# Miniprotein binders against Uncharacterized lipoprotein syc1174_c: the designs that were tried, part 5

Target 1, 342 residues: Uncharacterized lipoprotein syc1174_c, of Synechococcus sp. (p08452)
Amino acid sequence: CAVGGYAGDALPLARAIASVSDRLITHPNVMNGASLYWPLPNVAYVEGYALDRFAAGDWQLQPVHCNRIGLLLDAAIEPELRIRHQQVAEAAQATLGLSVTAAVITDAPLGVTLRQADSGSTWGTIDRPDSLLRAADQLLKAGCEAIAVIARFPDDPGAIALQDYRQGQGVDPLAGAEAVISHLIVREFQVPCAHAPALQPLPLDASISPRSAAEELGHTFLPCVLAGLSRAPRYRSATESIAESIRPESVDVVIAPETAIGGPGILHWAARGIPILAVAENRSTLDLRPVDLGVPVQHLQTHLEAVGWLAAYKAGLDPAALSPGDRRLSYLNHSVQQATSG

## First folded at step 24 (miniprotein)

Design NH2 (from NE3 with V61E)
Fold by ESMFold2, fold request of step 25:
Structure NH2 (fold): chain B 342 residues (1-342), chain A 88 residues (1-88)
Amino acid sequence: as target 1 above (342 residues)
Amino acid sequence: EESLEELKKLAEEIAKKLAEELAKELGVKVEVEVFVRGDRIFILIYVTVDGKRKLYFIVVEADDPEKLAEEIKMFIEELLKELKEELE
């Protein structure tokens, strides 16, 4: 079992990792629209708060065949745009065999706002987090087992961060608010949750990166969000008796960017003695220093090296055996040898 | 230099202290929540006025303790300014 899932379009990587592992636990935002074309039956999509609870040993994961999905739609969504998202969800249900069993419009506009500070940090507001939570509660009481949130986000196509993202540079400017929204629901209700923002179509731009274009050509994230939630394992307290559960003790390796090493989830894995693969990827732009976790961290330059590590591990090899260099023994009786020399 | 966990704990201390000062100055209820996703620290400030709960947040790419502290201070100072104007 491998844990990963950090920002960016990583479908080819996730597919490669899944092919050399028994199971991959990953964050929903790792998968994009292309995931609809390649089935990944051994991938479990887990929201970030739930992943932290799992790492801490507070939660276990219950695999499922199919979740009943509830749509949570922001009252701020214009009627035409809301109908568009309804049609997308109905189409996804019909063509992908998903179970989208209920929808709720929030009782107040959520009031999502975003701005970027001069430092590059994102500042934001959610005016009515109470309305968000009430809508989620209604869906759960109606029998839904996973929640797709569709919130009205600001249309700001001229923002420098959005322009950089469309050119394949920088970070998704909406990802912060999406993470906050899913965090609120998962923390409150302990259910799988992911977000697909409601935005007006972006202007045509022939120079956008191929990965960004794939998202724009799909018109919305919603179909891939629904597909991921359909198979997302349910979150259960670690003390519950669940057949065929996924427990933290079954995790063999953790894969993370070097910049994310030292976070609270990673520290839990390090304390369990789980190998941690820290991938530099494009590290040449920064001179980073590893965080000392008190256990060996495997520093890799590329995700291809992480796939190789996993392949060796699955083959029953010590992956270090594939690296050049000598490995030396240390005698446990060092103090005895000093006594014989004195 | 500092780990993300150490930076997270620092962010919790700073945000809690400054948010409590904001709450006392404005006569409102505040709650602070801090979490990490990837290499980013999320600082959430919930402000309750007459039973209405509103969320303000900042997402910081964690570089070092001094920059983190300055970003949180700037965020909460602006929040205080905006809330003072709103409550008037």
Scores: ipSAE 0.777, ipTM 0.933, lowest interface PAE 0.5, mean pLDDT 78
Fold by OpenDDE base, last read:
Structure NH2 (fold): chain B 342 residues (1-342), chain A 88 residues (1-88)
Amino acid sequence: as target 1 above (342 residues)
Amino acid sequence: EESLEELKKLAEEIAKKLAEELAKELGVKVEVEVFVRGDRIFILIYVTVDGKRKLYFIVVEADDPEKLAEEIKMFIEELLKELKEELE
């Protein structure tokens, strides 16, 4: 059973799903939500654009033993902070046996800016996107097979938004820009890419949420990013003859947040007739937009229910059989004569 | 109620229209890209001035079409203002 995962940054959930699946295909964010490295041998780390192209049937996923990783460093990173990232990469190579084969500094500062609008939307800029692409091209020409990007982010993207995030409130203001950076590389070069932000070490805050604390346990997310990229499947065109490739036909189930139902990726899976598990995450079903995908969607309240559903499905059970209740067969061609008890 | 795909298409239509108006007003080249990740819509606007490309983006939660339209409008209006200040 291959499972497509669109659920948010929950390493525990990914571990649970991976334990009841032959393979889990999931976005980097699900794995990177903590600086806590947990190797999952049956998880395929796939960027969002690549997931969409995979779902559409344009791309196939080539499993690998190891990728040669290139480090792409923003010229805006201070020399001391750059050395720290280099040391982390060298340590990851030495201790984890990863292949980090080249590094490049962008020919200009990337110029990442972020702000939150009054509406709650996140706005951003990348001043030099072509500098990013040129640096990636250099790494790929040097024989790199995956790209780890380290962009310099503002240390204060808005004191309030960062503070709220540290308290486990709001949306990660960096997540939008990170998704854009990885998207640019994957769209252009068709290679595995993930991002680790270059931030100055923040002062110790005892009030930090356990979720956010996992992000601060290291000076950088780079070890987790490198570990993920090292085993990330390569992206190949669907028309290429690749031995032991992962194709969309091998996906048995898709799991997504209820709020993500009706997105382009989900629509591609629905069009393939693949079962979709929509997880509400304790949100009131009343606040959820009903989306008709033209295929049966399983609406679940919790991730635990999704894991239970997968376990039943893997066992060859109808998961609905685990729900208590008298299931009587309804005949399509016979009106159930209610036996009037005389 | 509009699906996330319908909201994405709406966002693309609005963003392209407004970006084209901006491009005409300022004499610049624009490219618009819209994609969805999870429950969020990403709107990317590439602006090319004197052969240099800069990326502007907005990330919006897909609530309703009216709110989405207004958020994109506000974003493009601010972008127009910033670009005018840079070109003067």
Scores: ipSAE 0.789, ipTM 0.939, lowest interface PAE 0.4, mean pLDDT 84
Fold by OpenDDE base, fold request of step 25:
Structure NH2 (fold): chain B 342 residues (1-342), chain A 88 residues (1-88)
Amino acid sequence: as target 1 above (342 residues)
Amino acid sequence: EESLEELKKLAEEIAKKLAEELAKELGVKVEVEVFVRGDRIFILIYVTVDGKRKLYFIVVEADDPEKLAEEIKMFIEELLKELKEELE
């Protein structure tokens, strides 16, 4: 039983789902807990563009033993901060046995900027997207199979946004730019890619949320990114003959936040007749009503209910049998005459 | 109520139209890409000036088409202003 996961930043949820599934296919953001990584052998780490292409049937996923990872460093990173990231990568090689085979510095500063609009939307720029792509091309030509990007992010994306993020009330202002950076590389080169931001250490804040605190436990997210990329499936065209590949037909269930159910990726799964579990427990500001996908959607209130549903399904049970109440058979050709209790 | 896919299509239509107007006004090449991740809409605008490509993007969390349209409009208006200042 393969499970497609569109859940947000929830390593505990991924662990729970992985324990009741043969395989979990999920986005990097679910697994990225900075320095807090947990090895999950049955999890496929797949970037969002690749997930969409997989759901559409354009790409297939090739399981790997280990990827050769290329380290892509933004030229905007200060020399001391660059050395710190290099040391982290070298430590990950030595301690975790990861394969980081090459490093490249961009030929120009990437020039990442972030701001929040008054409307609450996040705006950003990348001054030199072609410099990013040239650096990735160099790593791939050197025989790298996955790309870890380290872009220099602004240390203060906005005092209010940073404060709200630290309080666990805001959207991660970096998440948008990270998604764009990984998207650019995956779209262009069809390779696994993830991002770890280069930030200066923040001052200690005793009021930091547990989620944000995980990001500050290490100087960088790089160890978790490297661990994920090391075992990330490679992306291959659906027309290629690949032994033991993961194809869309291998997916038995999709789990997504209820707010994401109307998205393109979910629509592709619906078109394939795959069961969709919509989980209402999401902190997204989008309040979209359930869209008729033309297939039955299971609406669940909590992630625990989703795990319970999967456990029942894996056991060969109808999960509806665990719901309270007696269900009577309805006949398609006979109206059940309600026995009027005389 | 509009689906996330319908909102994505609307965003793409609005962004392409406004980006084309910007491109004509400034004499630059513009390319627009729109994608969805989770419940967020990403609008990417690639601007090419003198052979240098720069990327501008907005991430929108809007559940209504009017807010979405307004946010995209404000983004493009600010982009137009910034590009005018860079080209002077």
Scores: ipSAE 0.790, ipTM 0.940, lowest interface PAE 0.4, mean pLDDT 84
Fold by OpenDDE base, last read:
Structure NH2 (fold): chain B 342 residues (1-342), chain A 88 residues (1-88)
Amino acid sequence: as target 1 above (342 residues)
Amino acid sequence: EESLEELKKLAEEIAKKLAEELAKELGVKVEVEVFVRGDRIFILIYVTVDGKRKLYFIVVEADDPEKLAEEIKMFIEELLKELKEELE
């Protein structure tokens, strides 16, 4: 059973799903638990644009043993902070046996800026997106097969937004810009890409939420990014003859947050007749947009229910058999005589 | 209630229209890209000035079309203001 995962920052969920699946195909954000690395041998690390192209049937995924990773460093990173990231990459080579084969510094500062609008939307800029693309091209020409990007992010994207995030409230203010950076590279070059932000070390905050505390345990997410990229499947055109490739037809189940069910990627899976698990994550059903996908959607309240559903499905069971209640047979040609309980 | 796909299409329509108006007003080249990740809509605006391309983006969690339209409008208005200040 191959599972397509659209979950957010949920390493525990990914671990649970991976344990009850033959393969999990999931977005980088699910795997990035900062310094809390956990190896998942049956997880395919796939960027969001690549997931959409895969779902659409435009791309196929080529499993690999190991990718040669190129390290792409923003010229805006201070020399001391750059050395720290270099040391982390070198440590990952030495300790994890990863292949980081080349590094490049952008020819200009990328100039990432972030702000929150009064509406709650996140706004951002990348001053030099073409500098990012030129640096990636250099790494790929040098024989790299995946790109790890380290952009210099603002240390204070908004004191309030960062504080709220550290308190486990709101949306990660960096997540939008990270998604844009990886998207730019994957769209242009059709290669695995993930991002680790370059930030100055945050001061110790004893009030940090357990969710955000995982990010504070290390100086950077780079080890997890490198570990993910080292085994990330390569992206190929669906028309290419690739041995042992992963194709959309190999996906048995898709899992996504209820709020994401109407998205383009999910619509492609629905069009293929793939079962979809919609997880509400304890949100009120009243806040859910009813989306008719033309296929049955399993609406579940919790991630635990989703794991249970997947376990039953993998075992060849109807997951409804684990739910309370009696399922009676309906005859198409005979009225079921209700046995009158005398 | 509109699906995320319908909201994406609406965002593309609004963003392209407003970006074209901005491009005409400022005499710049503008390209618009819209995509969805999870429950968020990403609107990317590439502005080319003097042969240099700069990217501006908004990430929106919109539950309704009116809110989405207003957020895009506010973003483009602020972008227009910023670009005017940079070009003066």
Scores: ipSAE 0.796, ipTM 0.942, lowest interface PAE 0.4, mean pLDDT 84

Design NH2 (from NE3 with V61E)
Fold by OpenDDE base, last read:
Structure NH2 (fold): chain B 342 residues (1-342), chain A 88 residues (1-88)
Amino acid sequence: as target 1 above (342 residues)
Amino acid sequence: EESLEELKKLAEEIAKKLAEELAKELGVKVEVEVFVRGDRIFILIYVTVDGKRKLYFIVVEADDPEKLAEEIKMFIEELLKELKEELE
């Protein structure tokens, strides 16, 4: 039984789901939300574009023992910061037994820029996307099977958005660019890819939120990225004959934020008749877009309820048996006269 | 209320139209890609000038089509301005 997960920075949630599932298929962001690595042997780490292609039935997932990881470094990274990332990768190889087999520096600075529009939208640029792709191609030609990207992001300590993020509020301004970088590589090369930003060490801030603190403690997310990529399933075309592959038909349940319901990936799962758990995350119903997927969706308030639902399902129970209320049988051929108790 | 898929399609339509207008005005090649991650719409505009490809993107958390349309419009207008300044 496989569970698809689309939650954000929710390592605790991923751990909970993984404990009640045979397999969890989830996006990198679920696992990378903290510098704190926690090994989950039954989690398949799958990038967002690959998840969409998987849901669509275009790709299948090949479980692996270990991937050879290529380290892709932005030429814009300062020499000292580059050495730090190299040392982290070498430490991960030595301590975790990961296979980091090659490194490449881009032939030009990637030139990542970020700004927030007055509307609240995040804008960005990648000056040299082709330099990114050339570097990835070199790693793949060298026999790498997964790509860890480290791009130099702007150190904008003055960005209100970064301050808000440190307070556990707002949108991660980096998350957009990270998603784009991973997307470019996965789309082009059909290989596992994840990103860890190259940032200067932030000044110690005692006011940092516990969530944001987990991101700052490690100076880099690279250990988590490397650990995830080391066991990430490889992406293969659905038409290929692959032994022990994961196919869409093996997915039993999909869990997503309520706000993500109606997205392309969820629509593919709905079209397959897969049960969807929509989690509101204590958001008001006013903030939720009602979406008719043409299939029953279970609307849940909390991630804890989703875990409970999965536990019941795995136990062979109808999860609604754990919810309050009487279930009445309806006859297909007879109108049950509701006895109006007078 | 429109679904994320409907909003994605709208974004793609608007972005392609405006990018084509930009391409015509500046004499550059543009390519548009739109995808969804979670509840966010990603609009990618690849601009090729003198054989150099540069990527511009916007990430939108749009709950309504009017807001989405306006955000894309503002993005393309600013992009047009920046590209004019680079080409002068």
Scores: ipSAE 0.788, ipTM 0.939, lowest interface PAE 0.4, mean pLDDT 84
Fold by ESMFold2, last read:
Structure NH2 (fold): chain B 342 residues (1-342), chain A 88 residues (1-88)
Amino acid sequence: as target 1 above (342 residues)
Amino acid sequence: EESLEELKKLAEEIAKKLAEELAKELGVKVEVEVFVRGDRIFILIYVTVDGKRKLYFIVVEADDPEKLAEEIKMFIEELLKELKEELE
């Protein structure tokens, strides 16, 4: 079992990792519209709060065949846009075989706002977080096992940042509020949750980045969110007796960008002695500072090296055998001159 | 050598102190939550006014304790300004 998702894995990377592992656990930035055309059956969505609880040993993961999904719709969504999202959910149920069993409109507009400070940090608000939580509670009481949130987001959340993202530059300006929304639900209710923003259709852009276009093909993110939630493992307390549970002790490797090494979840994995592959995916744009985790961290330059590491590991090899240089024996009880290469 | 966990704890300390000062100045109730996703720190501030709770948040890319402290200070100062205008 491999764990990624501490800074988001690209879908091709997730597919490559999945091909050399029994299961990959990752978060929603990986599961996008492209996954509908080429599914990843051994990749499971786990929301970031839940991933931290899993790493800490507080939660275990229960694999499922299919979750009953509840739709949580923001009261701020205009009637035409709401109908569009309802139609998308019904179409996903009909054509993908998903189970979308209930829908609730929040009792107040959620009031999501976003802006980007001059420093590049994202500032945001949610006017009525309790309305979000009350709607989630209604869905759970109706028997839903996972929640898809559709909140009305600003259509132009920092127009420069959105345009840069559509050109393949920078970060998704919506991601902050999306992460906050799912965090609130999972922390409060311990259920799989993901967000698909309600936006007016974006204008045609002939220069759109191909990766960004994959998220815009269905006019919403909702179909891929539903596909990810349909098979998202359920979150259970570590003290429950669950058949065929995924427990932290079954994790063989953790893959994370070097910039995320030292975060709370990674520290838990390090304390368990799990191999940690740290990938320098954006070294040229950041001043990276190594952190002493108290266990070996394998520093890699590229994600290709991480896939190779996993392939060797799965084959029963010591991945160090693929590195240049010779490995020589040292006698613990006898001093000898040992030849070394490089 | 600041780790993300150390920066998270610093952010929580700073945000709680400044939010408590804001709460005293305005006579409102506040709650702070801080969490990490990837290499970013999320700082959530709940402000309760007249029984209604509103969430304000900032997402900071954390690589420097002084920059982090400045970002949190600016965010809470702007929040204080906005809330003063609303309460008038």
Scores: ipSAE 0.804, ipTM 0.941, lowest interface PAE 0.4, mean pLDDT 81
Fold by OpenDDE base, fold request of step 25:
Structure NH2 (fold): chain B 342 residues (1-342), chain A 88 residues (1-88)
Amino acid sequence: as target 1 above (342 residues)
Amino acid sequence: EESLEELKKLAEEIAKKLAEELAKELGVKVEVEVFVRGDRIFILIYVTVDGKRKLYFIVVEADDPEKLAEEIKMFIEELLKELKEELE
């Protein structure tokens, strides 16, 4: 059972799903807890653009033993902070046995800016996107197979958003820019890419949520990014003959947040007739948009229910058999006379 | 209620229209890209001035087409203002 994961913020959830699946395909952000690396051998890290191209049937995923990772550093990173990231990469190579084969500094500062709008939307800029692409091209020409990007982000992208995030509320204000950076590289070069932001150390906050604390325990997100990229499947065109490739037809189930139902990726899976598990995450089902995907969607309230559903499915059970109540057969051509309780 | 795909298409239409108007007004090259990640719509606007390409983006949790349209409009208006200031 291969599971396509669009699931949100939980390494624990990914671990649970991975334990009841032959393979989990998921976005790196689901797995990237900054300092808490947990090796999941049956998890395939796939960037969002690549997931869409995979779902569409344009790309196939090539499993790898190990990728040669190129380290792409923003020229805007201060020398001391750059050295820290370099040391982390070198430590990951030495201690984890990862292949970090080359490093490049951008020819110009990337110039990442972030602003939160009053509406809650995140605005951003990348001043030099072509500098990013040139640096990636250099790494790829040097024989790198995956790209780890470290961009210099503003240290104060808005004190409120960062504080809310530290309390386990709101959205990571960096996530938008990170997604854009990885998207640019994956779209252009068709290679695995993930991002780790370069930030100055934040002041210690004793009120930090346990979830957010996992992200602050390390100086950088880079170890998890490198670990994920090291085993990330390569992206190949669907028309290429690749031995032991992962194709959309090998996906048995897709799991997504209820709010993500109706997105392009989900629509591609629906068009393939793949079962979709929509998880409400304890949100009211009444607030959910009715989306007709043309296929049955399983609406679940919790991640635990999704894990249970997958476990039943893997066991060859109809998960609906775990629901309470007697099921009677309905005949298509015969009315079963209700035995008149006399 | 519009699906996330329908909202994406709406965002593409609005963003392209407004970006084309901006491009005509300022005499710059503009390219628009829209994609969805999870429940968020990403609108990317590439502006080329004097051979330098710069990327501007907005990330929107779109639940309503009217709200989405308004957010894109505000974003493009601010972009127009910033670019005018840079070109003067």
Scores: ipSAE 0.794, ipTM 0.941, lowest interface PAE 0.4, mean pLDDT 84
Fold by ESMFold2, last read:
Structure NH2 (fold): chain B 342 residues (1-342), chain A 88 residues (1-88)
Amino acid sequence: as target 1 above (342 residues)
Amino acid sequence: EESLEELKKLAEEIAKKLAEELAKELGVKVEVEVFVRGDRIFILIYVTVDGKRKLYFIVVEADDPEKLAEEIKMFIEELLKELKEELE
């Protein structure tokens, strides 16, 4: 079992890792380009708070065939835009076979705001987080097993950052608020959750990055969220007896960007003695000091090297054998034997 | 330069300290939560006024303690200014 999705995984990488592992645990947003759907039967999509609880040993993961998904729609969404999201969800049911069984409109506008400081930090608000939670509770009481949140976002949050992201540069300026929203629900209710912002369709950009275009293809961001939630494993307390559950003890390797290696989740994996692949190929400009994890960390330059590492590992090889250079034995006890003196 | 976990702990300390000062000055209830996703630090400040809770957050992209502290201070100073206007 492999764990990824700590930041920035791409769908082709997730597919490649899945092909060389029994199971891949990753974040639902790895499905960028879900409008170009390609099935991933051995992937367990897990929200970031739940990944932390899993890494800590507080939660186990229960695989599922198909979740009943509830739609949680922000009251601030204009009627025409709300209908567009409803139509996308109904189309996903009809064409992908997903189960979207209930919808709730929040009892107050959520009031999502975003702006970007010159430092690159994102500031935001959610005016009515309790309205979000009340709507989630209604969906769960109606029998939904996973929640897709659709909140009204500003159409131009941090215009420079949005333009950079559309050109394949930088970080999605909306991702911060999306992570906060899903965090609130998963922490409160212990259920799979992902967010798709409600925005007017973005204007044409002839120079758009193909990866960014995949997100814009469906006129909303909802299709990939639904695809990821449909098979997201359920979050269960580690003390429950669950048949065929995924437990932290079954994790064989963790893959993360080098800049994320010192984070709390990775520290839990390191404490278990799990091999950690630190990939330098990332978009961060941060210069974070790596922490001595007390275990070997494989510093890789590219994601291709991570796939190669996993392929060797699955074949029963020590992946270090693929690297140039000799591996020398080290005796744990230096024998103290002396020649017999006459 | 510090590790991500050390920066997270520092963010918790600074944000809790400054948010409590804000709460005392305005007579409101605050709660602070800090978490990490990837290499980003999320700082959530819940402010309760008359039983209604609002959430304010910052996502920080800093790699040293002084930069992190300055970002949090600026954020909370602006929050204090905005809340003073709203409470009037």
Scores: ipSAE 0.799, ipTM 0.936, lowest interface PAE 0.4, mean pLDDT 80

